Miniprotein binders against q56419. Designs and how they scored, part 151

Target 1, 326 residues: q56419
Amino acid sequence: MEGRTLEEVQEEVFKRHGVLVPKKELEDLAKALEEAGLLLTEKVEARLKEEEEKLKRERPMRLAGLSYPEGEREARAFLEAFRASYPGEGEEARVLLMPHLEPSRVPEVYGAALAALEKTPPPERIYLVGVAHRPLKEKAAALPVPFQTPFGPALPDLPALQALDALLPFELFNTPLAFREEHSLELPLFFLKGRFPEARVLPLLVARRSPELGEALKVVLRDFPGLLVLAVDLSHVGPRFGDTPLTRTLAEEARRRDLGFLERLAEGEPEAALAFLGANPTRIDGVEVVASLLPLLRERKGKVLAHRLDLEAPTLSAVGAGTLVL

## First folded at step 12 (miniprotein)

Design c_62
Fold by ESMFold2-Fast, scan of step 12:
Structure c_62 (fold): chain B 326 residues (1-326), chain A 108 residues (1-108)
Amino acid sequence: as target 1 above (326 residues)
Amino acid sequence: GDLIERLEELAEEVIRYLKEHGEEELAREIEEQIKDIIEALKSGDTESAIEILTELAETIARVLHRLGAPEELVQKVAWLIYDVARALGMSPEQIYEIAKRFARAIKR
């Protein structure tokens, strides 16, 4: 239908159905469809504004009953099952890197994160830094409202969020709608809230590298100490991500790049970790988060607790996931 | 925005809660401090308004914590204080100081 004129449409209808539709009627129909499209657009915009207003009060669960159980008791059992999937012991974390991939795909990796949280003293607050999967008006954003979980609402640390906003050259609370459906925050938060029910949260999204965010966070963490969590996935390879079908060579390249990245972060060398990736050919989504948080990651030595490259056989694609404590 | 309207909302929320919990003396003191902020603003003395707001933020946080105020009220009050601070044109450093004092008062 692209490139067709009203005259060509009229001619085709006549040839196929023996009916001559007057041009005026086709013009009127086209105008009515355009006006209906404009009304639909206005309705969509009105609905988005309504959703934005709702998000000023709370962020509801979107993945309950899909990625984790809705009920508290079932959610607790689910959490314990993930911990049991990791046979090792954790290490205390001041900074935790964990995935935001569907948990059932990498249970041992989430189990390693839970093991680390078991060894970590309960923080007053968690700085939860995820990856924006929708455009933000600025390089980063936060949503300062309660996030619902099966374990009760994860409450925002408003003073710490306001302190952070005050130090930034842009408005931190700039894109509420980006948080409506954001698994990079919702999935890690399920595990964090289950382990630290009293901790408040700073839910942060990074869209593009923001050195000013890292500098501001370094100041804020000094006066508002807490656990820093980088909720990032590693390599994304295969057709699902615009790549060729997964081969053993591509899988090995993805593992090499994932582990090389994590190992350099574990040595307290985040610039070296970024340099190691170069052009990021296997699409590690944590690059912009790490680049933003450099001042918080330098000279912090730690340990890689788990790594897995999860194969999605139907698409011949894979996503890397890891747990790193610093 | 309407800075005075935000200050009146702050007063209404805090004073109502304090009176409902038998803190009539403290409710009067906080009401007087908010009136002092409004009077300073009407006279163009923004510097005095900022000083009073900064001290008031810490006082309100401490009192709400002591009384075990519900989370929804604490959050609403924190946002009202922040909105007032921004409307007053407070510097990033001054707003940061309010946030720090509020957080410490809630904790201890």
Scores: ipSAE 0.605, ipTM 0.862, lowest interface PAE 2.1, mean pLDDT 89

Design c_63
Fold by ESMFold2-Fast, scan of step 12:
Structure c_63 (fold): chain B 326 residues (1-326), chain A 108 residues (1-108)
Amino acid sequence: as target 1 above (326 residues)
Amino acid sequence: GDLIERLEELAEEVIRYLKEHGEEELAREIEEQIKDIIEALKSGDTESAIEILTELAETIARVLHRLGAPEELVQKVAWLIYDVARALGMSPEQIYEIAKRFARAILR
């Protein structure tokens, strides 16, 4: 606190309560709060350093027992129930767009992704691209360690990750702590590992538009072929996301924006998809991922298998989710 | 310093595994190649060190694959090789070439 702030506080208390608090007491309180804040900061820094060291060996499950079952048998039954929730057949995917929203809220959308994986030949590796929900030191990052799942650890593809790192103008392994609690990787990985237990993974996060990532990935995918997975959610609407309360009209508008975006991607026109969102403004958390991966999405035609706008009546809010194969 | 320590750690891990699986002659050959890298570095011949490391990386990957080495060991050895390559000042293109050769040898 500054001295001018203390004088304002003293004056306000006097005006409201008729009591003049001595400046020394206010200074002592401010100092005590500052010291407590410094101690909390030191404890937080020590804990973060400890967690970072643990992440050098493995990435443990964070959502087991919450978003999916801990046990392998229960996890298998859970995954098959999601597949059963989608009545259609899948299509082969070279690129798969799937959600990272809580699976129980959009089971048919995850079911569509599972249907596509059933039609897809088992890949040697999966390029899993999620959205950073915490700051990264660079535009993108990866964590080159085993990711634990109920189906066993998803092993990193170290040669492909090193090849990617070598082509980038920044250090790829730059923010391990961003991966400690990252549902945009953990939730899709649960389904991917359940279907492709032998596939290695490149777990990638995008925080900001990185054209250099897309260019590097195009080169790496040629020499290290695999399945590209974009783990992104679609429209975020309503008060929970700083927007106006959801109405039937706003929900229909969000559905149209989601589908317009996905259909343009399905036509192999990712620039048109981004321009469509610019002309029809909405919050879609996958924009930076799509913008980074343009070289991998151009002229690649496919199909939208599922789309749902998940409605949260208590908050008058909604999140869009979809499955797209390219 | 650090670079030589990484090379020694690489030697220890690979040679231990090979000897445990009856590959004593191959363990000796790999040990000699790593010593050649260290000797080249001591004499300031970084170019020779890079050439030997590139060939050695592919040889190690091929042998570990043939012996069915556990994934944990393969990952540890790969990391040590890339740490050595970076410490040697290898270019992105040279590191990419090691990654391609290692992957081709280790992947089934």
Scores: ipSAE 0.006, ipTM 0.536, lowest interface PAE 9.4, mean pLDDT 86

Design c_64
Fold by ESMFold2-Fast, scan of step 12:
Structure c_64 (fold): chain B 326 residues (1-326), chain A 108 residues (1-108)
Amino acid sequence: as target 1 above (326 residues)
Amino acid sequence: GDLIERLEELAEEVIRYLKEHGEEELAREIEEQIKDIIEALKSGDTESAIEILTELAETIARVLHRLGAPEELVQKVAWLIYDVARALGMSPEQIYEIAKRFARAIWR
């Protein structure tokens, strides 16, 4: 309807419903709708300012009672059930790649991540790098406040965050609102806090590749050692993501693309992993994170513990998920 | 004016907490270091102010850790230290050094 004249609208209503609406009535309605839209915009802006102010103090749970239980006891049982979904033993992680999609869709993949955390000594801090699903003012951002979880608040590592901010050519704490609803941090954090309740966190979002972030993080990790977690999903295929409807062939191609990417990362060859994706067209939302963190991933050998392509049959779409330890 | 106000706020928060926990001598030592920073700034000796702040950050972190200070206080004190550092015009490398020393001391 954008770009339509009032006369064209009047004519279409007549053709569809056999009623001729007076032009003045349509003009009055259009004006009323425009005024209502302006009032709605002002209300939305006021609410966003209020939410931004709240985010200066803490980041509340958004997915409690939906993606994971609200109560600590129930949350603990939920976490143990996911661990039980993976029959293998973990491997110690210095770098962990894990998913951020709905956990119930790929329980064995989250179970593999939990198995790896089981074999990993408790870190003093966790560098949690997720994917921005909302625009950021810069290529990357962080929110330096406690993140609420059923296991208590995950506390920010302020010295490490300030050290990181000092080394970057942009303001790290640049878009608080992007963290209001961000499952790429909240869902992995649930599992990480459940396993490492004393660890501080650096909650980081990447919107676009930032080599300067990777270079800065390499310096910061030397002086502020911790566990690096890449919270990324893999292939996104099908109409829900603007692609061709899923077929068995497309699903197998997505699976091979995911595994080829993960296997090259496991060999300590992140540039080869990115080049492999460039030669094999399928969207992977972790690309910008991996491209940003190249200095941290080079020459680190590891193991792919799990991979699943989660089929969403009603939309003929699928999302890949994997667990990789380096 | 703002910089001195932030230094005074930092002093008030830390000294109040230390006195409430029976650390009167340590409270005096920290008060003296903050006063030395203010005096260095008033005399135009920014280099001395930076050096004292860097040492003070480590001392405060160590003490707050030892006393099991509440997270809200640790967060507030850390932000005040970084606000002072930025207001002093400290370089990224100098701010990085403060962060490194603060973290090392608080986790000891």
Scores: ipSAE 0.229, ipTM 0.706, lowest interface PAE 5.8, mean pLDDT 87

Design c_65
Fold by ESMFold2-Fast, scan of step 12:
Structure c_65 (fold): chain B 326 residues (1-326), chain A 108 residues (1-108)
Amino acid sequence: as target 1 above (326 residues)
Amino acid sequence: GDLIERLEELAEEVIRYLKEHGEEELAREIEEQIKDIIEALKSGDTESAIEILTELAETIARVLHRLGAPEELVQKVAWLIYDVARALGMSPEQIYEIAKRFARAIYR
């Protein structure tokens, strides 16, 4: 049992069901539960190992039918609707910062990203850098397999991934299971693949700041030019994130913080952008990604195309999302 | 003033230790962040100074942890960060959050 005596368990069962369970039966039940837990652990481990082996071949869609349509025709219409939600023309992107928040919550922000991609010449490859929402064995990781999308598989750029791996002081392909369910890659990839169906992808996750990743990427991008995409969300405010309930003041502070961060990035001053985040930078997903990619962001000027603070009324919380072109 | 003297003392302690352990590039980065705090303070931008200090504290803690710094140095650095935060007018709650981030980084 979890921190309770058998007497306490016996008393609680009696209070709830009016039955006095003999202590020996509770002991037998506890032993059976522990044995079932061990068997479940073995089954979970075997299943995870099986899924890890499958990830050596491909990464299947996990959010199809939930965050975006499963069918190609419906997915194309969905993409067009998001583009239509943004009234602007966009700007050419060498570096694109876009969200990975549920798209239906911030359609204009994803629409701005699509507008920027419309003005961008088709890249041979996309360096897609997301945020690890599960532990990685190293500071960063990649998965060198096709990622399934409604528009067909997004193929990995194996030569560029191998070049990156060779330059890093750690194994790049270190945690396949972290990619099994990772919306910071899957959601932006849906939009990127729909817009650039022929582009190959380097799917990268950052768990902790890795200056060595940024230095290596700077070298690889010179030899393997492509579009750099930072898939990051902005402010996380409210009780869901360990903060006070959202008020107009907190919302205004979050918007100001987000825009101050993005505008400093747009001026080519990523260190100033990190400094501007304020007392709780861990509540902004982009911190570790931006800190890792400093060499790629310095002295690169651009424009903030869109920003929204999406309100989650049931939790009195909010998540910021933005589109930045550099 | 006193605040700038505390920032300079913090810089000297950390940069000396980093250089002694072959972290010349990181020593330079920390030196520049402290310079940015001083410049923000001279321009009256206390908010930016607080933001840079918060990031700097976490960065310093991670590096000291990685290098296995002695507890005496960790304590001295933590108290210098506390003194700077107090001089900046940070509330006890804000200082507690910096201390929590420092502890999390140094022991994780």
Scores: ipSAE 0.000, ipTM 0.067, lowest interface PAE 26.0, mean pLDDT 83

Design c_66
Fold by ESMFold2-Fast, scan of step 12:
Structure c_66 (fold): chain B 326 residues (1-326), chain A 108 residues (1-108)
Amino acid sequence: as target 1 above (326 residues)
Amino acid sequence: GDLIERLEELAEEVIRYLKEHGEEELAREIEEQIKDIIEALKSGDTESAIEILTELAETIARVLHRLGAPEELVQKVAWLIYDVARALGMSPEQIYEIAKRFARAIQR
């Protein structure tokens, strides 16, 4: 225990448990605890190294049986049920913004994304850009391995990933462990792989705004055309996210904030969308992704297909989700 | 491993696959090109090594595609070529060009 002498520990044990432990035994115990702490740290480091080595081969499913069915037949029925939850028709997408929160909470928003994918010609590759929920060594990262899904493995587009890496001022393949548990990639990928089973993927994470990523992607997309997917959630409101409890007024403000952001993106004005959020303070996960991808979003007009503010009862918190095609 | 070890691994993987699929002549051609890269490097002719690697990368990709090579082999070969290009000190533009040519040759 840091900040306590052996004498103080001896006195406290006697006070609480009526046992007088000799100083020698306490010294031996302290040494054993310190040695056990070193062994625990070594064991944790060894385990992380093992998991990093596994990630050099493939990225396994983490949310199968939890957020989506593990079996292919059940997964297909699940996907069709989400499509059916959205009553509208889709629009063709060259850029798709879709959520990455738990699908069961906003089924019509994922249904809208599926509707858009139905109207979209099968791409050779998908640039799937998510939000890092764990620290990255650089502003962005990619994991160039097959990602397991119930529909079979989503294969990486290695030449496109290597082309992207070559243009960046940092190592793209810099933090494999950040991908071990990353729902901002896994959940959208389930829907994308179900719709486009033959498309290869570039699984990308953004931790901080990287203008160099957007500039490099603009070049790469010209020679390696594909579907760009921004897997981002919108407003995060309430105590679960460090805010005050959700009220009707705060919920309406969150909806207005989300829609104002999406509508400005739909007009091909991503700088205006970011400025709108700056004037109206919010906690949108996708801000760093949009800020990184500005060159790919400018002057692309589109349509907001769906928006929902998911209420997390009874925590008085909410998360916004939307589907936007450009 | 060093650069020469990666070139030898690339040769071993590609030549083995080609011989298993009756491409004896092409296996010999690729083996000679890799030997030419190694010889150029030993003589300090990095520019020739880069030129040969760029042409070889496209040739390998085209042949692996034509023979329907397994994904695992294509990925291993792509990484070996990429690692060699980086070890040679190729510019970002040169590495990008190799990746683009490799992708064009692999018609997926």
Scores: ipSAE 0.697, ipTM 0.893, lowest interface PAE 1.5, mean pLDDT 88

Design c_67
Fold by ESMFold2-Fast, scan of step 12:
Structure c_67 (fold): chain B 326 residues (1-326), chain A 109 residues (1-109)
Amino acid sequence: as target 1 above (326 residues)
Amino acid sequence: GDLIERLEELAEEVIRYLKEHGEEELAREIEEQIKDIIEALKSGDTESAIEILTELAETIARVLHRLGAPEELVQKVAWLIYDVARALGMSPEQIYEIAKRFARAIRRG
């Protein structure tokens, strides 16, 4: 434990094992551990710098072969299987809310998103807004590089990203490493690139609510029209997420919370949607995204196409997923 | 009370499914284990009830897996087992262990 003196360590070892370790030996050990720690820190820093440099050129696939097939033909078949899992027709989307949960857990929800994309005219660009699962230096960030997919690279819309950066009070391209392992962008992008192979992308992460981002995006979208995608999961309940073990009652409350949130968004009432979550707003990871994008969601009516609460029995936990078109 | 009612609901769902699929012997085994839980509870032996429930959960999962039971039934049965475990006052860690055993048994094949 830090704050313990070498003398206290020596006394503890003597009491437990009856061996008096010379202070010089403990000092030498402490110095060796400190030097090893410094060396490990230098190795970590060098590795992170190397990864950061790689991310200045492209963002490689991380979940290929795990969450989706690596090969283009197999990826196409996989995507079509997800579409087939949803029996309904889609609705045209100007704004699409879709999950970033592991697709195999909620295939019909991703299928609903695909159905909506079928009814949507191909956009020139997609504003893909995900949730930061790692700390950002600012409230939001973007990475202006090609994102690799089995369908080819999703190319960044550099003019639109630069216009957005110019309007923000912070550096937009502030945390490249946050994008190295980020499923909230990679998983939705797989489906979006499969349906709109020619669309450019603005890959955006939100860590904390940023009204400035929403206001800036409203301006940029006027000059650079495109499809807005909110890649967010809904309720996170159970021990895996710091909550109590899931019961039938708590699962039903989570479903009610998810649907109440989505239906209020569908009525063009995002403030009412946020208020409906009440005392536990952090149970939905999309809260900060919705709160940031209020100017883009107000008075825009739409339809909830699908919703599922996916039970993870081993952890007595569940994650909600939904598809909403506005 | 509520706990006995949940145990009876669990018995009804599982035994009905097994009988509908010609598994009279397995239905009898499950029925006997549920009876043992109820008897332990009536005698105030909550610890024995918990041990039997843990074994029962795994047994049910293996049987449902073997018979290719539909996902909807598997989920419903899992929820009933977890509801019973919670009503017994089991800790989150104990309930998590039941969930892990159930999930492993469902996946073996």
Scores: ipSAE 0.000, ipTM 0.277, lowest interface PAE 13.8, mean pLDDT 84

Design c_68
Fold by ESMFold2-Fast, scan of step 12:
Structure c_68 (fold): chain B 326 residues (1-326), chain A 110 residues (1-110)
Amino acid sequence: as target 1 above (326 residues)
Amino acid sequence: GDLIERLEELAEEVIRYLKEHGEEELAREIEEQIKDIIEALKSGDTESAIEILTELAETIARVLHRLGAPEELVQKVAWLIYDVARALGMSPEQIYEIAKRFARAIKRLG
């Protein structure tokens, strides 16, 4: 009915059913539907405001029972199974790049991240930088509340978050609703909290390139040292992402692009990594995160521990995932 | 040629799984649809072959989902279907339609 006039609706009903519906009845129906729509909009807005108020207190689990077990005992066994899926040993990480893709799709990649965390001294805090899957009012945002996990709440590092907010040209604690359902934070946090139960967290989302965020984080990390985690997926190819149907050749191309990107990051050359992606930087959701964090990634050499291209054959699409320590 | 071999491989994978899970009637139905595709191809009726393949893809996806088939098998079967579609000379839009119907049947698109 969108874009249709009442006269067009009346004419179509007459043609199909031989009944002439009086225009007044159609007008009354349209008014009733419009009034119902306005009431529904008000109810939706009230619900969103209620959810926003709840997010001032805590961020509840959304993927428990779906992507990871809800119970602590089962969650611990699940985490250890992922570690066991990676046969290699880890490297100590000062910066960790890990995925936020559904863990069961790339178990060895998450296992590699766990191996790196195993070799890393327990940090006092974790700077967890994910990708905004909902619009933000600013280029980046944070939510300064406990994030629930099966291992207990991941507590916010309030002094470090306030120090970061003070250095930014925008309000850091914008768009709380963007954190309500955000897997780029929730899925990595499950693994990070399981390994470092005492670490506080700075949960950060990047929507658009924010060089000011990288500059501010460089200053904050000096005074509040911690583990920097980039929770990013790699290539997104195929119809699910507005691209052509995936072939085996295109999948191999995506795999090479992922590895070329990671290898350049491992050499401490993040600008070269971004340039390597060429004319389509939006094919890797971590591009905006890497571009924002350039000051923290330059001249840091490291190692690619794992990479996998998860082929979603039913959708002719693929998502790349990798683990990189710097 | 190789297209018929790919259809036979698709048939073997799906029918084997269905028979192993007691679904003799579904195995027969899928076998008949694959034979219909092969017969259409032998008669030069590529249009009918494409139509039957599109319907078959959705049927296979629905059945595998209902039986709780392992992800590895679902992925393998989907790639065999898409390899057949490409060998038939189907357009990207036609292949996307097959992928969409397959994904909907396994509840990935909703």
Scores: ipSAE 0.000, ipTM 0.301, lowest interface PAE 14.7, mean pLDDT 85

Design c_69
Fold by ESMFold2-Fast, scan of step 12:
Structure c_69 (fold): chain B 326 residues (1-326), chain A 111 residues (1-111)
Amino acid sequence: as target 1 above (326 residues)
Amino acid sequence: GDLIERLEELAEEVIRYLKEHGEEELAREIEEQIKDIIEALKSGDTESAIEILTELAETIARVLHRLGAPEELVQKVAWLIYDVARALGMSPEQIYEIAKRFARAIRELWG
């Protein structure tokens, strides 16, 4: 547990083992453990409050030493190795779609993103939009604190974040704990901070489609120009995600849906990209982000630089990842 | 109420830091401006409150930068200013204008 919410535990078990544990069963287990341990519930509550207080000051690294190196020198060598894995030159990005999947699983896709960043003038700020992997109190959230990286802290753009908050019909800074362990922000941020060490960041999470977010961001970006980054993964197929074991047919369908989605975005047709997916049967997690950011994606043409469907053999599952420049 | 408490918290944080760094006169000026905001709000003069708050925010940002204040303090101050604006029931457009003007001062602080 260690300060995790029941919803977070339920989601984690589902993603790791393909089993949806009813919240009531988790609650009953917690009560039984409290009786056995005497003070488990009080300890969990105290730990959650402690973690929340820490997040008011900074967001520490969680994946350093696991997904990327902790030390600056080693982290820089790591980043350059990923760039080297992609043989292309890249293109200038005004909007960048990149993955948040474990980087070592799709090195050429992250390499393509790095190639695009090399061709992009250094932005004053980055609007980093990820996908909430834990429940949010509202449709979207932000955490306005320094995010630690091996390249130094990524500083929040407080004026732009406050301007955004003012334009939204809900409180933007509504769920600090959702940011404690959020790889959809931490992993892209490692690469973005390595390339643009002076850029400030707006770390944003989308849980459900919010057209209000896209409308507000269009206004804020006019007065606070910056690089828009959509940190999303594509298809999620196989037993780990509630599917049948991965077959060649399912893998081909996932690739077709991923590429069809990306190519329509590249033509400046985000509504067509969403319509192409229909009910989203392969679970592209970018759908909610794209649906929220429609005003920023329309009539903006670009190029798909890379795509991969990464196979997770032990679970007979796969996750799609891509790099798109607009 | 909540708003006055936030303005007093803002005053306490900034004035304490300024006094600790020998800026007694500036601390008094900032305290007076915060009192002016409170008086304007009690009289229902939201327009004057917005003008004073915006000018105060820019002044505080520049002074904290000059004294080499820790980023934690600068962040806390920015938060308190925007929380005050929201607690006033100001329109999103009014808060956005405050944010835009404050952005120039903060941008100067962090480059």
Scores: ipSAE 0.000, ipTM 0.166, lowest interface PAE 19.4, mean pLDDT 83

Design c_7
Fold by ESMFold2-Fast, scan of step 12:
Structure c_7 (fold): chain B 326 residues (1-326), chain A 108 residues (1-108)
Amino acid sequence: as target 1 above (326 residues)
Amino acid sequence: GDLIERLEELAEEVIRYLKEHGEEELAREIEEQIKDIIEALKSGDTESAIEILTELAETIARVLHRLGAPEDLVQKVAWLIYDVARALGMSPEQIYEIAKRFARAIER
C-alpha cells in the first residue's frame, strides 16, 4: 500500500465489489493494521533481546536431531561412522581446514578431518574460525560462552579471547545474535569436541576480511598455543547460488578450482591461492577467512587429505568440501 | 564508582571461596591487596593500582586452580579482572599481559 491514498483504496473497493466504504472505516482499518504491526514489531524486538540475554550465558544446540544425534551415545557412534567412511591415514595438524556443510553430504571429507585429529596431540585450545551467515557489527566477532554439544559443553578460553580482544581495533565480543544459528561453528564443533573433549574453544566468525584479526591471532597463538581450525566450504555453483545450472564442464571447473586453491594453501602460498580464484569469480565462502588469516598460513606446508564436489541434483547446484592439514 | 564496585565484587567472590576452603590467610592477603588497589585509585596513583592488579590476577588464578574451583567461578573472576583492567584504562599490552599470566596459572 505504499503510495496509495485512502481515496484510491475506496475507489478500488467500489470498482471491484460495488461497495462504497466510508473513508473513516478505511482510516480506522489502516490504523488498526498499523497498530497491530507495531505490536508485532515490539514483540519481535522483545524476543530478540531475550534471546540475546540467553546467549550471554550459553549457546544451545540448534542442529541436534537434524545434522547429528542429540544423545551422547548416538553422537559417539555417528562420529565413529564418519571416521570409518575415510579409508586413508590422517596427518598431524597445526592448522586444519574442514567443511561446515551438512556432514551427511560429504562423510569422507569429515572422516579425513577426524583422521587428522586422531594424529594430532590434544590441544589446550581450539581456534575455531567460521563464516558469518548473518551481518556482524564488526568484521569479526566471538561469543565467549559455553557451546552445548552432545559431548557436553565446549568451554570458552576466556583469557585467550580477552587477549585477542585487547589486540584488536574493534570490540571482539559483538553481535551475539549472529551466533544463535550458525552452522559454520556448530557442525565443526561437534566433531572437534567429540575428539578433544578437554580442549577449550575460541569461537570466531569472519564476515569481511580482517587483516588485523590475522595479525592479532598470530601474536595470541604464540602465547596461547592451540589448534587453528578454518571451518569453510569451497566452490558454490549453480542456480541455488545465483549461478548457471551445473553441467559436467562446470563441475570439472569447480573441482579444478577447489583443488588449485587447496594445493596452493598446502604449499604455504595463501596469496597465490587467493589470486588463483581471482580469475574465476565463484563463491568460496572461505575466501574472507583465508584473506584474514594470511599471517598464519604463509610458509606453512601441508597436505590435502580429501576433496569432494557435492552434487545437488534437484537444484543443479554443487558445493565443494575439502580437508587440508598444515 | 563503578570501578571500585567491580573491585569489591571481585573481593567478595574470591574471599568467600577461599574462606569456604580453609584458606583464611590467603583470603586476608588478597583482601588487603584489593584494598591497596582501591586506596591507590582514591589517591590518583593509577600506576600502582595497575601493578598490584597485574600480580593479583595471577595469584588469584593460581590459587583457584590449586583449589579446583568450579568453572563458573573461574570465568566470573576472569571477567571481573578484565572489566577492572579496562575500566582502569590499561593499555592493550597491559591487558594482554594479565590475560597471559592468568592463562598460564590455570593451564592443564
Scores: ipSAE 0.662, ipTM 0.884, lowest interface PAE 1.7, mean pLDDT 89

